# VHH binders against FAS-associated factor 2 (Faf2): the designs that were tried, part 11

Target 1, 346 residues: FAS-associated factor 2 (Faf2), of Rattus norvegicus (Rat) (q5bk32)
Amino acid sequence: MLPFRFTYYTILDIFRFALRFIRPDPRSRVTDPVGDIVSFMHSFEEKYGRAHPVFYQGTYSQALSDAKRELRFLLVYLHGDDHQDSDEFCRNALCAPEVISLINSRMLFWACSTNKPEGYRVSQALRENTYPFLAMIMLKDRRMTVVGRLEGLIQPDDLINQLTFIMDANQTYLVSERLEREERNQTQVLRQQQDEAYLASLRADQEKERKKREERERKRRKEEEVQQQKLAEERRRQNLQEEKERKLECLPPEPSPDDPDSVKIIFKLPNDSRVERRFHFSQSLTVIHDFLFSLKESPEKFQIEANFPRRVLPCVPSEEWPNPPTLQEAGLSHTEVLFVQDLTDE
Short names: E, the ipSAE of ESMFold2; O, the ipSAE of ESMFold2 at other seeds; V2, 0.75 times the mean of E and O plus 0.25 times the DockQ between their complexes.

## First folded at step 4 (VHH)

Design h03 (framework vhh_7yz9_2; at its last look DockQ between E and O 0.01; V2 from the best seeds 0.00; counts 0 for: pae E 19.8 > 2, grease 25.3 > 24.2, SAP .711 > .668, placed apart)
Fold by ESMFold2 at other seeds, look of step 5:
Structure h03 (fold): chain B 346 residues (1-346), chain A 120 residues (1-120)
Amino acid sequence: as target 1 above (346 residues)
Amino acid sequence: QWQLVESGGGLVQAGGSLRLSCTASGFIFSSYYMGWYRQTAGNEREWVAFITRGGTTTYADSVKGRFTISRDNAKNTVYLQMNSLKPEDTAVYYCAAKLPYGLRYEYDYWGQGTPVTVSS
């Protein structure tokens, strides 16, 4: 019955169409793309011999990148394993000595079977209609562009003519790109050279100014230090004079010459002058130091010596003599000559 | 108010010499780095040489050994002595001035240019 027959075939066609969406092609799974190319190369050599164009050993994407970088033509061959003309083409066209020489000298050659995942991926990009299939690809208008397609069986002389025609028709685009790259590179080199020279000169100028500022600061600090030293020395002189005057005011009164406990001491100073003063036997030796210190003639640092017996009198407190003895405890007689030794090491 | 005026350009036979001058006004010339650039028809300006405020000179490789840049701060003038001229030196020559600071390279002032033609 006609309505059933029509509906049945239409439904079957719908199901056949729908079935394509749920069964993905197993070649869509690209697992080992370089292995696909090497596998094809080995099967090619087993079947057709080792005299053939040099195969690019890498992925299609790598071949495109290398052709772009080197500004070379890329010849892509897609092999149809089951096509009746594939064996004839490989044996008699690709492996012809003249074709091998042309391909090896003037282009990169990438080949793969469309039954392998990598070859199938390229087949979907290039959309070949029949086999054998060749595409010529080059950098054109800033894109890797198919500039020639050869489909179907072709004899080696015709293949050479067609490939040469495609290359000659498109060579000027590669020359233009080479010139543009050279100009760009020269401009970049000049800009880099100027930038480096500018930065080097800037660093030198900054270092020169930094050294000049350091020299000015160093000189200013030296001048300030010298002035501070002069002020410190004046303060030291003032303090010393004030201390000498204070000691003079604090000296005990000189005993009367008639005092039975008096000691008359004659001091021989380093400047060969002599000074005489009476002291009391009960007084500490520090009074002797204080008296000598109060003299304008005395050194800033001195020691006091007695000569019979020869000894340095402990007239100032020290670690060994925290409390200097009295004149009596030091063994001084009623008349004594003491020597003042200059110890100033300034 | 500022001004850079080039002079000394003209027509010269290959192998000859020219001396370009660029006189500045309206800024403190001695504080600036000075440079020479050239431009051929259809191309961008190409750096030729420059000189720092302290007199240090640098040259593009294409002119090294043939061109000499110098400056006279008392006259506010920078010079370019061009010897052994070649036809490819044919261009409009510009002087430029820059204060030396920062990493962003950009000239502060440019002259109007002086044409130089080197015949074969």
Scores: ipSAE 0.007, ipTM 0.422, lowest interface PAE 9.6, mean pLDDT 83
Fold by ESMFold2-Fast, scan of step 4:
Structure h03 (fold): chain B 346 residues (1-346), chain A 120 residues (1-120)
Amino acid sequence: as target 1 above (346 residues)
Amino acid sequence: QWQLVESGGGLVQAGGSLRLSCTASGFIFSSYYMGWYRQTAGNEREWVAFITRGGTTTYADSVKGRFTISRDNAKNTVYLQMNSLKPEDTAVYYCAAKLPYGLRYEYDYWGQGTPVTVSS
């Protein structure tokens, strides 16, 4: 028993205590709390009509949870079926149009008979002194707290005044909690935005580094290609020059102008210049090619033509002429004019 | 040891501008992400802007288009240029430094803060 509760004991109370010992109170066993609310609502409507505050369709615990979540007042009505003032209160006060309007617009309304297990459980929690009984509950200091109690018969105008007074006296706590929830929500949004922006910027930085690395690699490859082409061209020119010098060193000496077997050849080059050299009739036409190849003025690829009749001389080994003929076998005269044709790609 | 020194805060009228500076010492500045945070009395610290090692910038929605963050690695300094200031921008502004490790942006170092008051 609570030390601040004053109770008067009668023979009837002793008898009720003894009865409970022999036969447990059936109201102590809550097996269908939602059914208790629904059956109470049905019974209420049969007695008082359908014009009443909107009943919360759930358990007391669910009503507390929803009021806390929505930051709303919860009005709890405990109906005493056998109390003399219950019918008058329900018909004249609770079901008055102005009272219905106030309750429906400003609060959640939960109600049950104390003769039902769910209503009896709530009665044990709220510990009302008399009927009719109303309790106003809201979130205060992080817990659902009873902020007002209305006990005994009350008229509709007084009921409106009392409910409004209780709400007005306590609404600042709900406003404060709404502001705190908004602040927490804003903080979470900013942290999520920060994390998202961080990851996006990290990826953007990685992408920039990748592109810079690719650009550097691309430039390096281009520089290497240009350098390799220059080196290849330089090697080709050196090889060509060495080949020309080798051919020049291997050329047989010019026969004397007075040698009866000498052939004087005047070459007309593609650049319209003329070069003269003597050859021996017994020498291969390859000697003519080697001589022309050794000249700086000669194209890289060329062929040699004779006049009367016009013909290309086989001065390099080929499938048709694997061993080029001698100057004599080719039918050259003691004095010839030969034409060098450029076959180099333009 | 490490140090972050903020400067440039003060009192300014709505619509005005301020430039905040934060100079770092005692760590390799160029390796760090740099950011600005702000805090009003009784509220948690909130992110304003940050700049990566590579110079990529990002901003909170509330300051986007009005504030510009930049860095000068030669001077070990990060800046916050604040334009079109509003009374809601009134706060203590903190400079923060973070290595780019992990998935969450958490600071490694922060300064002492510089107060900014925007009158209406």
Scores: ipSAE 0.013, ipTM 0.503, lowest interface PAE 7.8, mean pLDDT 84
Fold by ESMFold2, look of step 5:
Structure h03 (fold): chain B 346 residues (1-346), chain A 120 residues (1-120)
Amino acid sequence: as target 1 above (346 residues)
Amino acid sequence: QWQLVESGGGLVQAGGSLRLSCTASGFIFSSYYMGWYRQTAGNEREWVAFITRGGTTTYADSVKGRFTISRDNAKNTVYLQMNSLKPEDTAVYYCAAKLPYGLRYEYDYWGQGTPVTVSS
């Protein structure tokens, strides 16, 4: 008996549970939660006028999120459309100027009818016993917590006193959380500033080392350039001396004074020195140049002038004189004085 | 100064479609809920559709399934796509910008309206 009845009753309970998935309560399906709230606001204004607290125009979840983020109280009003006291509460308490001022200045205000799906869902969560129903919600212990409940008809002065009492009893939790958030923000900013100062100091040290390396490289490059110039000048000087020695060894012998084709030439050098040498009339003027070039005292560049008449002798091949003439062709006498002019700066 | 400019209204035959646009300036559009309202002569303004700053939409029962509200934050524009229009949809349609909650010194913004007429 009892076992059969128990089993039968249990089977019926299972069937009733399964039927719930086929015929859900219409209010348990929240399909337009913002519409439920806006619809209540419009209904409120039609019935009671526009002098009312500012309604939060968003979902309950949005209102909780905003209250948490801004560290504000959230006042939730659940409207019982069919309750005899709802009309008086809305007209006399919610529309009272001092109540409007308090709610608008101190809290977010979310309101909905429990006949609408969003209001019904909140009703299931808050489990009100009667209407009018108000709940005060705030961030406490890192979660949104109901910190006050007001149920039943209440006059405006008493509503103000009770809302103020709930807020005053709980506002220290919001103040402490705000201070903790500010302290964490300031600590994070300070650590970031200290890290940035350290990195700036490190970058400054790296810049000093880069500048020091650039300075040493610049000095090394300058030193190498000076040494290259010194070596080049030494090579040039050595090459000149070798060329002078080569010319000296290639000079033809000095003719005898008794040779009828002999010319005696006295050279006046730029340093006021005199040098004498005999040449042969048949020799090219280049021999004169080669002789003077072979002298240790001679300028690197020079020209040879005769004075009576004053003329420059073509002793070196040039564009004008590709083949310098012989001493005879140049008109030199058996005794001649020639002047050596320094051309090194030309 | 702030501005809301509606466009896209006009005359349409029953069963037809219209797309209303509302372009905003002078405030941070992405921070506001946007809504569409309508008004017939001699009647109070009626809510039609609403869209949160996060894109959640809601509609009046009379237009649910026929109207679609959307927003483009890059263009500072909210749209109302009205399909299967009926003669009772004839009204002046208003765009509104609302904050999710009250600010002490701010009020809702309203456009000047765009007329929609649905004939026969």
Scores: ipSAE 0.000, ipTM 0.188, lowest interface PAE 19.8, mean pLDDT 82
ESMFold2 (binder alone), look of step 5: mean pLDDT 85; pTM 0.856

Design h04 (framework vhh_7yz9_2)
Fold by ESMFold2-Fast, scan of step 4:
Structure h04 (fold): chain B 346 residues (1-346), chain A 121 residues (1-121)
Amino acid sequence: as target 1 above (346 residues)
Amino acid sequence: QWQLVESGGGLVQAGGSLRLSCTASGFTFSHYAMGWYRQTAGNEREWVAFIRSGGSTTYADSVKGRFTISRDNAKNTVYLQMNSLKPEDTAVYYCAAHFESYGLPYQFDYWGQGTPVTVSS
């Protein structure tokens, strides 16, 4: 009974101790770091009033990043709620008007209770030995570095002296970093100005070359067109001459004057000259066109007209006359006078 | 601490012009690239124009040839000159400051509160 119940409670206690050992402290799980800061600010104001250094309203990581970017000191205050000196420090030192003025003018101020997950995490990183605890952090040697630690109760005048001493001892590192950033920025600005000027010059040159190429190409095409027209005109004249010779060679022989089917045609050319030739009544009117075309004196384009009645003779194939009629079908007499009309400009 | 104050927004007819201004305080303006962004209801913020600390400019295709970004480091001010405005340009316009990275692992942005621009057809 009694001993078995006592052994049961002992086993349960061991089990609970083991569970606590295996299960991490809830403060080690940071899920709302901004909420932790905000809740600490409200609890601080409730205890110590609203006259305090301006709390950085963000995570510890954000405060470090902002201090690094702005090249400012970061003052970290870890509040030990249960420490005997915390109330005295906050009321008499941290919230003293001269201390508030110094902190607000010279540094970023981040603060949290170690009872909050965010504050507990920062406590694990900074590993403070006692409370109240202040750490001064700044960019040094390319990383955020703790350059001063203030541990234990301190009076406002001593706090001002210690904070000022830490800043004075380390200000040269921030000044050096500002100068280095200025030099890098100036080099970047000069390089960018050079790159922009180069690209603008390159674009202007490319545009000039494009316009020159287009102008040269236009001139070349005009010259080619003139040459092609000249060659086309020469080929046209040669082809015309060859066609005239071909038509002359293909003309049927003139019928004898004694042939009863012979037609004597007298052609009046546009230049008022006359040409005579005999044709057979059974021959197509195309033979008349071929003969006239073969003459050096003929216009390049012409039509043949008969009188009484006045009419144009269909001497070339057309849609209306795909097969031109014979001289007989056209009603020509044994002796005809036909007129050649110049159509060269039509 | 830091502040970006935008001005110059308002109502304008299609084809009109507006000039937006953004004045910075509380940080070293000359170390920051400045950008203009716009947002319509229900859409993500879209980039409009960017000007680096060195003065080089870049524009979104939708505004190229119509908008001009410029800066005055003496006045800590960035400007957006908007010409030939279209109804599609209707949005809340935001000014942003981006720290130009000089080998640092992190950079943070500062954002303005936005200024509304309405273009009627």
Scores: ipSAE 0.000, ipTM 0.093, lowest interface PAE 22.1, mean pLDDT 81

Design h05 (framework vhh_7yz9_2)
Fold by ESMFold2-Fast, scan of step 4:
Structure h05 (fold): chain B 346 residues (1-346), chain A 121 residues (1-121)
Amino acid sequence: as target 1 above (346 residues)
Amino acid sequence: QWQLVESGGGLVQAGGSLRLSCTASGRTFSDYAMGWYRQTAGNEREWVAFITSGGRTTYADSVKGRFTISRDNAKNTVYLQMNSLKPEDTAVYYCAKGFSSYGLPWEFDYWGQGTPVTVSS
């Protein structure tokens, strides 16, 4: 009887125990961690009142991140709804005015029920042995580290003493990290200032080099302009010389002094020099111009004047004289003195 | 329980130097951060420098390179060496005890009576 029945119940209990391990705990699925915290806070206030430490309004992961960023202690409270000491702890210790003041002034406070998925997840991470449970967490050796654990019922004075002891024992690590961050920030600011000063100096040097390059280019352009002017002047002189040589080659030969149709002309140039040449009476006055133009001593632009009566001879084609007359038609004598007038600046 | 007694304040010309001292009479001086604050008329109290229980120092940007904080745990004394003083450094200087072994500008819970420093132009 009895043993047979106990064997049956034992098998059923083992089966149900095994089924619990095969099926995940429903609290293992965290789908709304912020909702879990808000729900817990509301339930806490309904049961213990509104005079409590300020709850961190976010997930456990967010609380750890903020504590690390701010270099603050994080106090974690895991609430065991069904534990016999939870109500006494919350009413007499956690919600005592002096405890509230300490927690609010010195640390971030995160709390949740282990019956909520978020609280259960944190419970699995911290692996508490009993309730009430408090853990103090801070940045140590580059990781958020549990630096204190308080397990079981504790009175408010002892709670203040224990929390203060844990903080005092570990605060040098936070001070060291804060100083290191401040040193890195100061180094970064100094580097930024040095980089800005370097860039300003580089821009000033670039501007100086640009101005120097512009000055070199202006000098080069001026030299090029001078060289172009010289080249243009040389081409002008060569063209002028070629024209003079061509005119000289095309001049008809001087008639013999014994030729009755010969005219001897004495030219008085602007430089007071004199040049003599014979021409034939049947030749055009253009021959006189061509001869004078062929001379090195002649101005670049000139006119030829006769005296008694004073007149300018039409030695180049004009509207009045499209075909310049011959020496005979112009009324020149067997011996003439003609004056060359410089017109280069007219 | 704690008494902080400041000394070394006075009148000094611009570019001069002054050394402030603060002697603490209380338990476990070496366990707490110590700091210096200053206050000018009509302005809030300004943090100047603090030194941790371990001797690590931090300074406000306005005084970096000019002021040096130090401590002597054997004499229960904290010092502020002020060099290259400017007229803008004119203030009442307060010695402060930190709430813990580390100093943060908002975590000082006991203050001395203050010592006046006047820097003439």
Scores: ipSAE 0.000, ipTM 0.099, lowest interface PAE 21.1, mean pLDDT 81

Design h06 (framework vhh_gocatamig_d2)
Fold by ESMFold2-Fast, scan of step 4:
Structure h06 (fold): chain B 346 residues (1-346), chain A 119 residues (1-119)
Amino acid sequence: as target 1 above (346 residues)
Amino acid sequence: EVQLVESGGGLVQPGGSLTLSCAASGFTFSSYWLAWYRQAPGKKRELVAGITRGGSTVYMDSVKGRFTISRDNAKNSVYLQMNSLRAEDTAVYYCAAKYPTLRYSYDVWGQGTLVTVSS
C-alpha cells in the first residue's frame, strides 16, 4: 500500500504510453520504396540464389495498380528477417521449381522485408499475424481485395495446392470484369464511329448549303450587275441626247451667205456623209465642235482636221489651248472642207 | 413503340448483289440521321454507311464504289445497295437511327440481318 508512490508510477506509465504513440517507428517513413524492393531482391538472391519467382520491380501501390489493370492475381510475400522459419520457407518452399513455375505463370509477385520502410508500410496494411506470410490480392467488387492469407511455415506441395485453390475460387470475378471491360470498349468504339461519321456528314451538309448560298448570291449579283449596266447605259444615252439638244439650242444662228465675215464649212463625217454650216469669223472654234456634237450622225468622241497644212484644230478647251482661238485666228478661209476623225474607243 | 426492322439479308456468291432494307416505325423518320453497321464473327461492330437529313452520305473505305445508302422518307425506309460482294462482307448488318445532336448515341437500333458471301 503506497498511495503517493503508486499515484506517481501510474501517471508515469500513462505518460510512457502516450509518448510511445507520439514517437512513430522509423520504418513508417517510406522515402525510397523502389530501392527497398531492389535491396531486398539483392539480399534474397545472395542468400537463396537466383532461382526464385520473378520479383515485381516497383512499389506496392504500382503492383496493385498493374494487377488491377491486367486483371491478374497479386501475390505478396512479407519477409520476416528475424523469424526462425523464414530461411526454411524460402529455401524449401518459395524457391522450389514447381512453386516458381506456378507463381511466374499465373500472378504478379511482390516481396519485401518488413525491416524496410516499404515492407513495413505493407505490413501495416495487411496486418499479418506470423511469418512466413503470403497474401493473395485481386480486383473484387471494384476494389483490390485480399482473397487469401497463408501464415506460418508451409511445404511446397501444400503451397501449390493452397495458391491454386484461392485462385480457382476467385477466377470468376476476374473473368466477369474482363467481359465488362470488353463490352465498355465495344460501346466506346461504336460511339466514336458514330460521332466521326455524323460530324463528317454534317460538315458535308454545311458545305453543300454554303456552296448553294454562294451560288445564289453570285447569280443575284450577276443579275444586279447586268441590270445596273443596262440602266447606266440608258442614262448615258439620255444624258448624251440631252447634251446634244442643249448644245443645238445654244448654237448661234447661221450668218447670211452675203455676210463678208461668214465662213462656209463643209464637214466630211467618218460615215462619208457631208454636212455644211455657216459660221462667223469672230466665233470660237468651240462653236464648230458644239455643232458637230449636236448631230445624231457624229461619233461620241471626235477631232476636227484641216488641210493645207494638215493639222488638228483646237475645237475644245485643253491644257495647250485653254481658250480655243476664233475661226479667223485659226486661219480658216471663207470656204473650208474639214474632216471629222472618229476617236470613239480610243 | 419505336423500332427499326432490317430485311434483305441472305446467302450470295462472291461478285453478287444484295439490297438491304430497313423499315422504321413509331418515330419521325425524316428527322433522323440513318446508318448501316455490320459485325462479323469475332469482330467489333463497324460503320458501313451513313446518310444525313440533307442526303449527304459517308462510307467506309472498303465499300466505297460498291455500296450505296439511300433513304425514302415517305416510306420510312433506308436502303443499302451492295454490289460486287466479297467474302469479307459476310456479317450481321444493323440499321441505326440518330436524332440530329452529337451528344446522343444512336437512339434506335435494329436487331440485324445476316449477309453471307460464300461460294
Scores: ipSAE 0.000, ipTM 0.333, lowest interface PAE 13.3, mean pLDDT 83

Design h07 (framework vhh_3k1k_2)
Fold by ESMFold2-Fast, scan of step 4:
Structure h07 (fold): chain B 346 residues (1-346), chain A 120 residues (1-120)
Amino acid sequence: as target 1 above (346 residues)
Amino acid sequence: QVQLVESGGALVQPGGSLRLSCAASGFTFSTYYMRWYRQAPGKEREWVAGISRSGGSTSYEDSVKGRFTISRDDARNTVYLQMNSLKPEDTAVYYCAAKYPTLHYSYDVWGQGTQVTVSS
């Protein structure tokens, strides 16, 4: 009886429904999504021929990503193998030359059977109500959005009109996104230029400061050199003064004017001043040099000359006279006039 | 929603002609894509012919091309199927169907069918 058969099938359907919670639909496990698309393409060509829109050779996720990157429309076709209108739609609408041309020129085309795991997964996402099913997807408000759905049988002229209408209605969003991407790119370029200009300015300022430091250091070194030269000159002058004082202290006392061996010498200095001193005939000519050297009025470097005939007296040790002669050996008389010649400026 | 009523089914001899009519009521008929389907005993329902909303495009199943002609009269809210050179294989219940495509959804409306028998 029909009521008993209906009750039996109703109970069986309930058990089948319950079992589906325990055993997932095999189509729910997507293990080879690219293979699903390729196998669908081959099956499609076997049944409807090779004149069809160009199938996107990749997963649904890849198709969405490429459409988003390129700012293109994505047309999704979900094929219902068991639906009565699928064959009519594919033969007469989808594979019509003008439809193929429109799809190939204006959009990415992704298609799969809902009997394949990848197609079933997409079916679960799009939740189509009937077949044939087409969805138009594009980037809108920063996310891939379904902007059109065509469900059920449609003729090629109506299909072209509907696809064109959907695209025309939504072109503004893609144009807006292109503009936003261009603005972001311009902002990045400006930031890079500003960063480069900042670093260049910083390096220029550092170089300028380095040169200023080098100039200051160079000037300081020159000032230090000048000061060191002054200090060296002052030490030289002090050493000279100490040596003069030492020579003065080491001078033997003047002999008495009543001493028969005394020699009176009158020295004429380069500054036209005159100095007089007595010496003993037995003393070395070095005593004459030591005396003159000890005078504040004497040149720093000098020699002593006698006139008529002109001769230089060996008053300092030399190669010819390692031990300078005595006044007597040098032929000096009891009264002499000697001339001091300045040798400081040679 | 559109309601469809088919008429014109009859018993005809092989080689004969028959015109089926499908009268629509409800929303504006001219906005709907119109189709004819048929179903023979023990077989699935198969598509026969279709006509666009404008009437500018028609399509046919291969076995009926050149023999059947679909047309529409929007003033009378009627779609027609002119069947010529009928064959025994054309014996079936003929259904008209209407579809209105939208940006989001489409809904199919079916008639009750009209019986066509081709037999001597």
Scores: ipSAE 0.000, ipTM 0.107, lowest interface PAE 23.0, mean pLDDT 80

Design h08 (framework vhh_7yz9_2)
Fold by ESMFold2-Fast, scan of step 4:
Structure h08 (fold): chain B 346 residues (1-346), chain A 120 residues (1-120)
Amino acid sequence: as target 1 above (346 residues)
Amino acid sequence: QWQLVESGGGLVQAGGSLRLSCTASGFTVSSYWMGWYRQTAGNEREWVAFITKGGDTTYADSVKGRFTISRDNAKNTVYLQMNSLKPEDTAVYYCAALYGPSLKYTYDYWGQGTPVTVSS
């Protein structure tokens, strides 16, 4: 009997070793790490009851990340389903009320069976020697570091003492990291406030300069408009003066006082001045208008009135008088006073 | 060539006032961004107030409503009027000139600093 079993077991071990060497262990392929944790929790509760430390509901990597972020200890329990001491440890030590209280108050608790892919992966990382196995992990010198290992069966009072000793020995590192993070955060907040204030000031300065440039351009355009208007008014006055000079040059020569076919007309202007000129009876009333228009003292728009009877003389072509009459036809055969009426306001 | 000289610091009781002055030589303050910073023992320099070349002002939350930054272009000087002083305002105050816009808080010239002590 015995020699056959010895030979058989030796061959089986060699075969398993070779298989492990040439083919990966099925547990090496992690496809559902969260499912591994959840299924382990359910199987744990079925076997040991619901009074246990609060299981971290996530992957090992997530547990490490959260412990690092929160600056907390991470307690890792690797469950050896086939080990003789696993049931005793879980029933009497891990699920003891004082142990549950300690773990829940001071650390994150991650646990999985080594028969599950996720637990097997963690086992390969931590390389435990025996079961039950606990590892205490925390941030030390910028990396998550195993600061304590507990291997083999342990009683609840000793477990509390060992976990407390490990935490007390390493608490100073977490306190130092917390202070350092607080200082870095204060510096970052200050730099952010300075950056926001700087950008706001820069935008305000740019907007102020834009408004100044816009105001300068507006003033420049207004000044150019005023100058253009002034030049237009000067051109208008020069054109008016040129037209007056042209009319004066085109006036027929004044008849001799001894000409029996001429009449002397006296004009009373709006400024109370009087001007006189002699005209031939055969000349158009337009000659009277051209003469008055040519005078410096004449308003820009005017009409000529005669008295006895009072009437406005048709001295410019109109619909009523397309061809203005002659002085004789208008009844201007005797020396008389004509009144120039200013129409500039009409 | 560019130099900043601060003055006006000293000892004052809580609730009191101080006016700090920063006089520039070698450049015109109206053409540059000017700021006041302070430094307490063991801490980095922290920004207190900015005045832009356009004259717009911005303040850190801790001093808003109590401090006023201003400029006198004729004297080529920047001022920090500090009212309702608190013991927490105790620091060495520095004047800084910014050569151009920078989000990296780079300043070409710093003054030597003027100490302000606020007794409780």
Scores: ipSAE 0.000, ipTM 0.347, lowest interface PAE 12.6, mean pLDDT 82

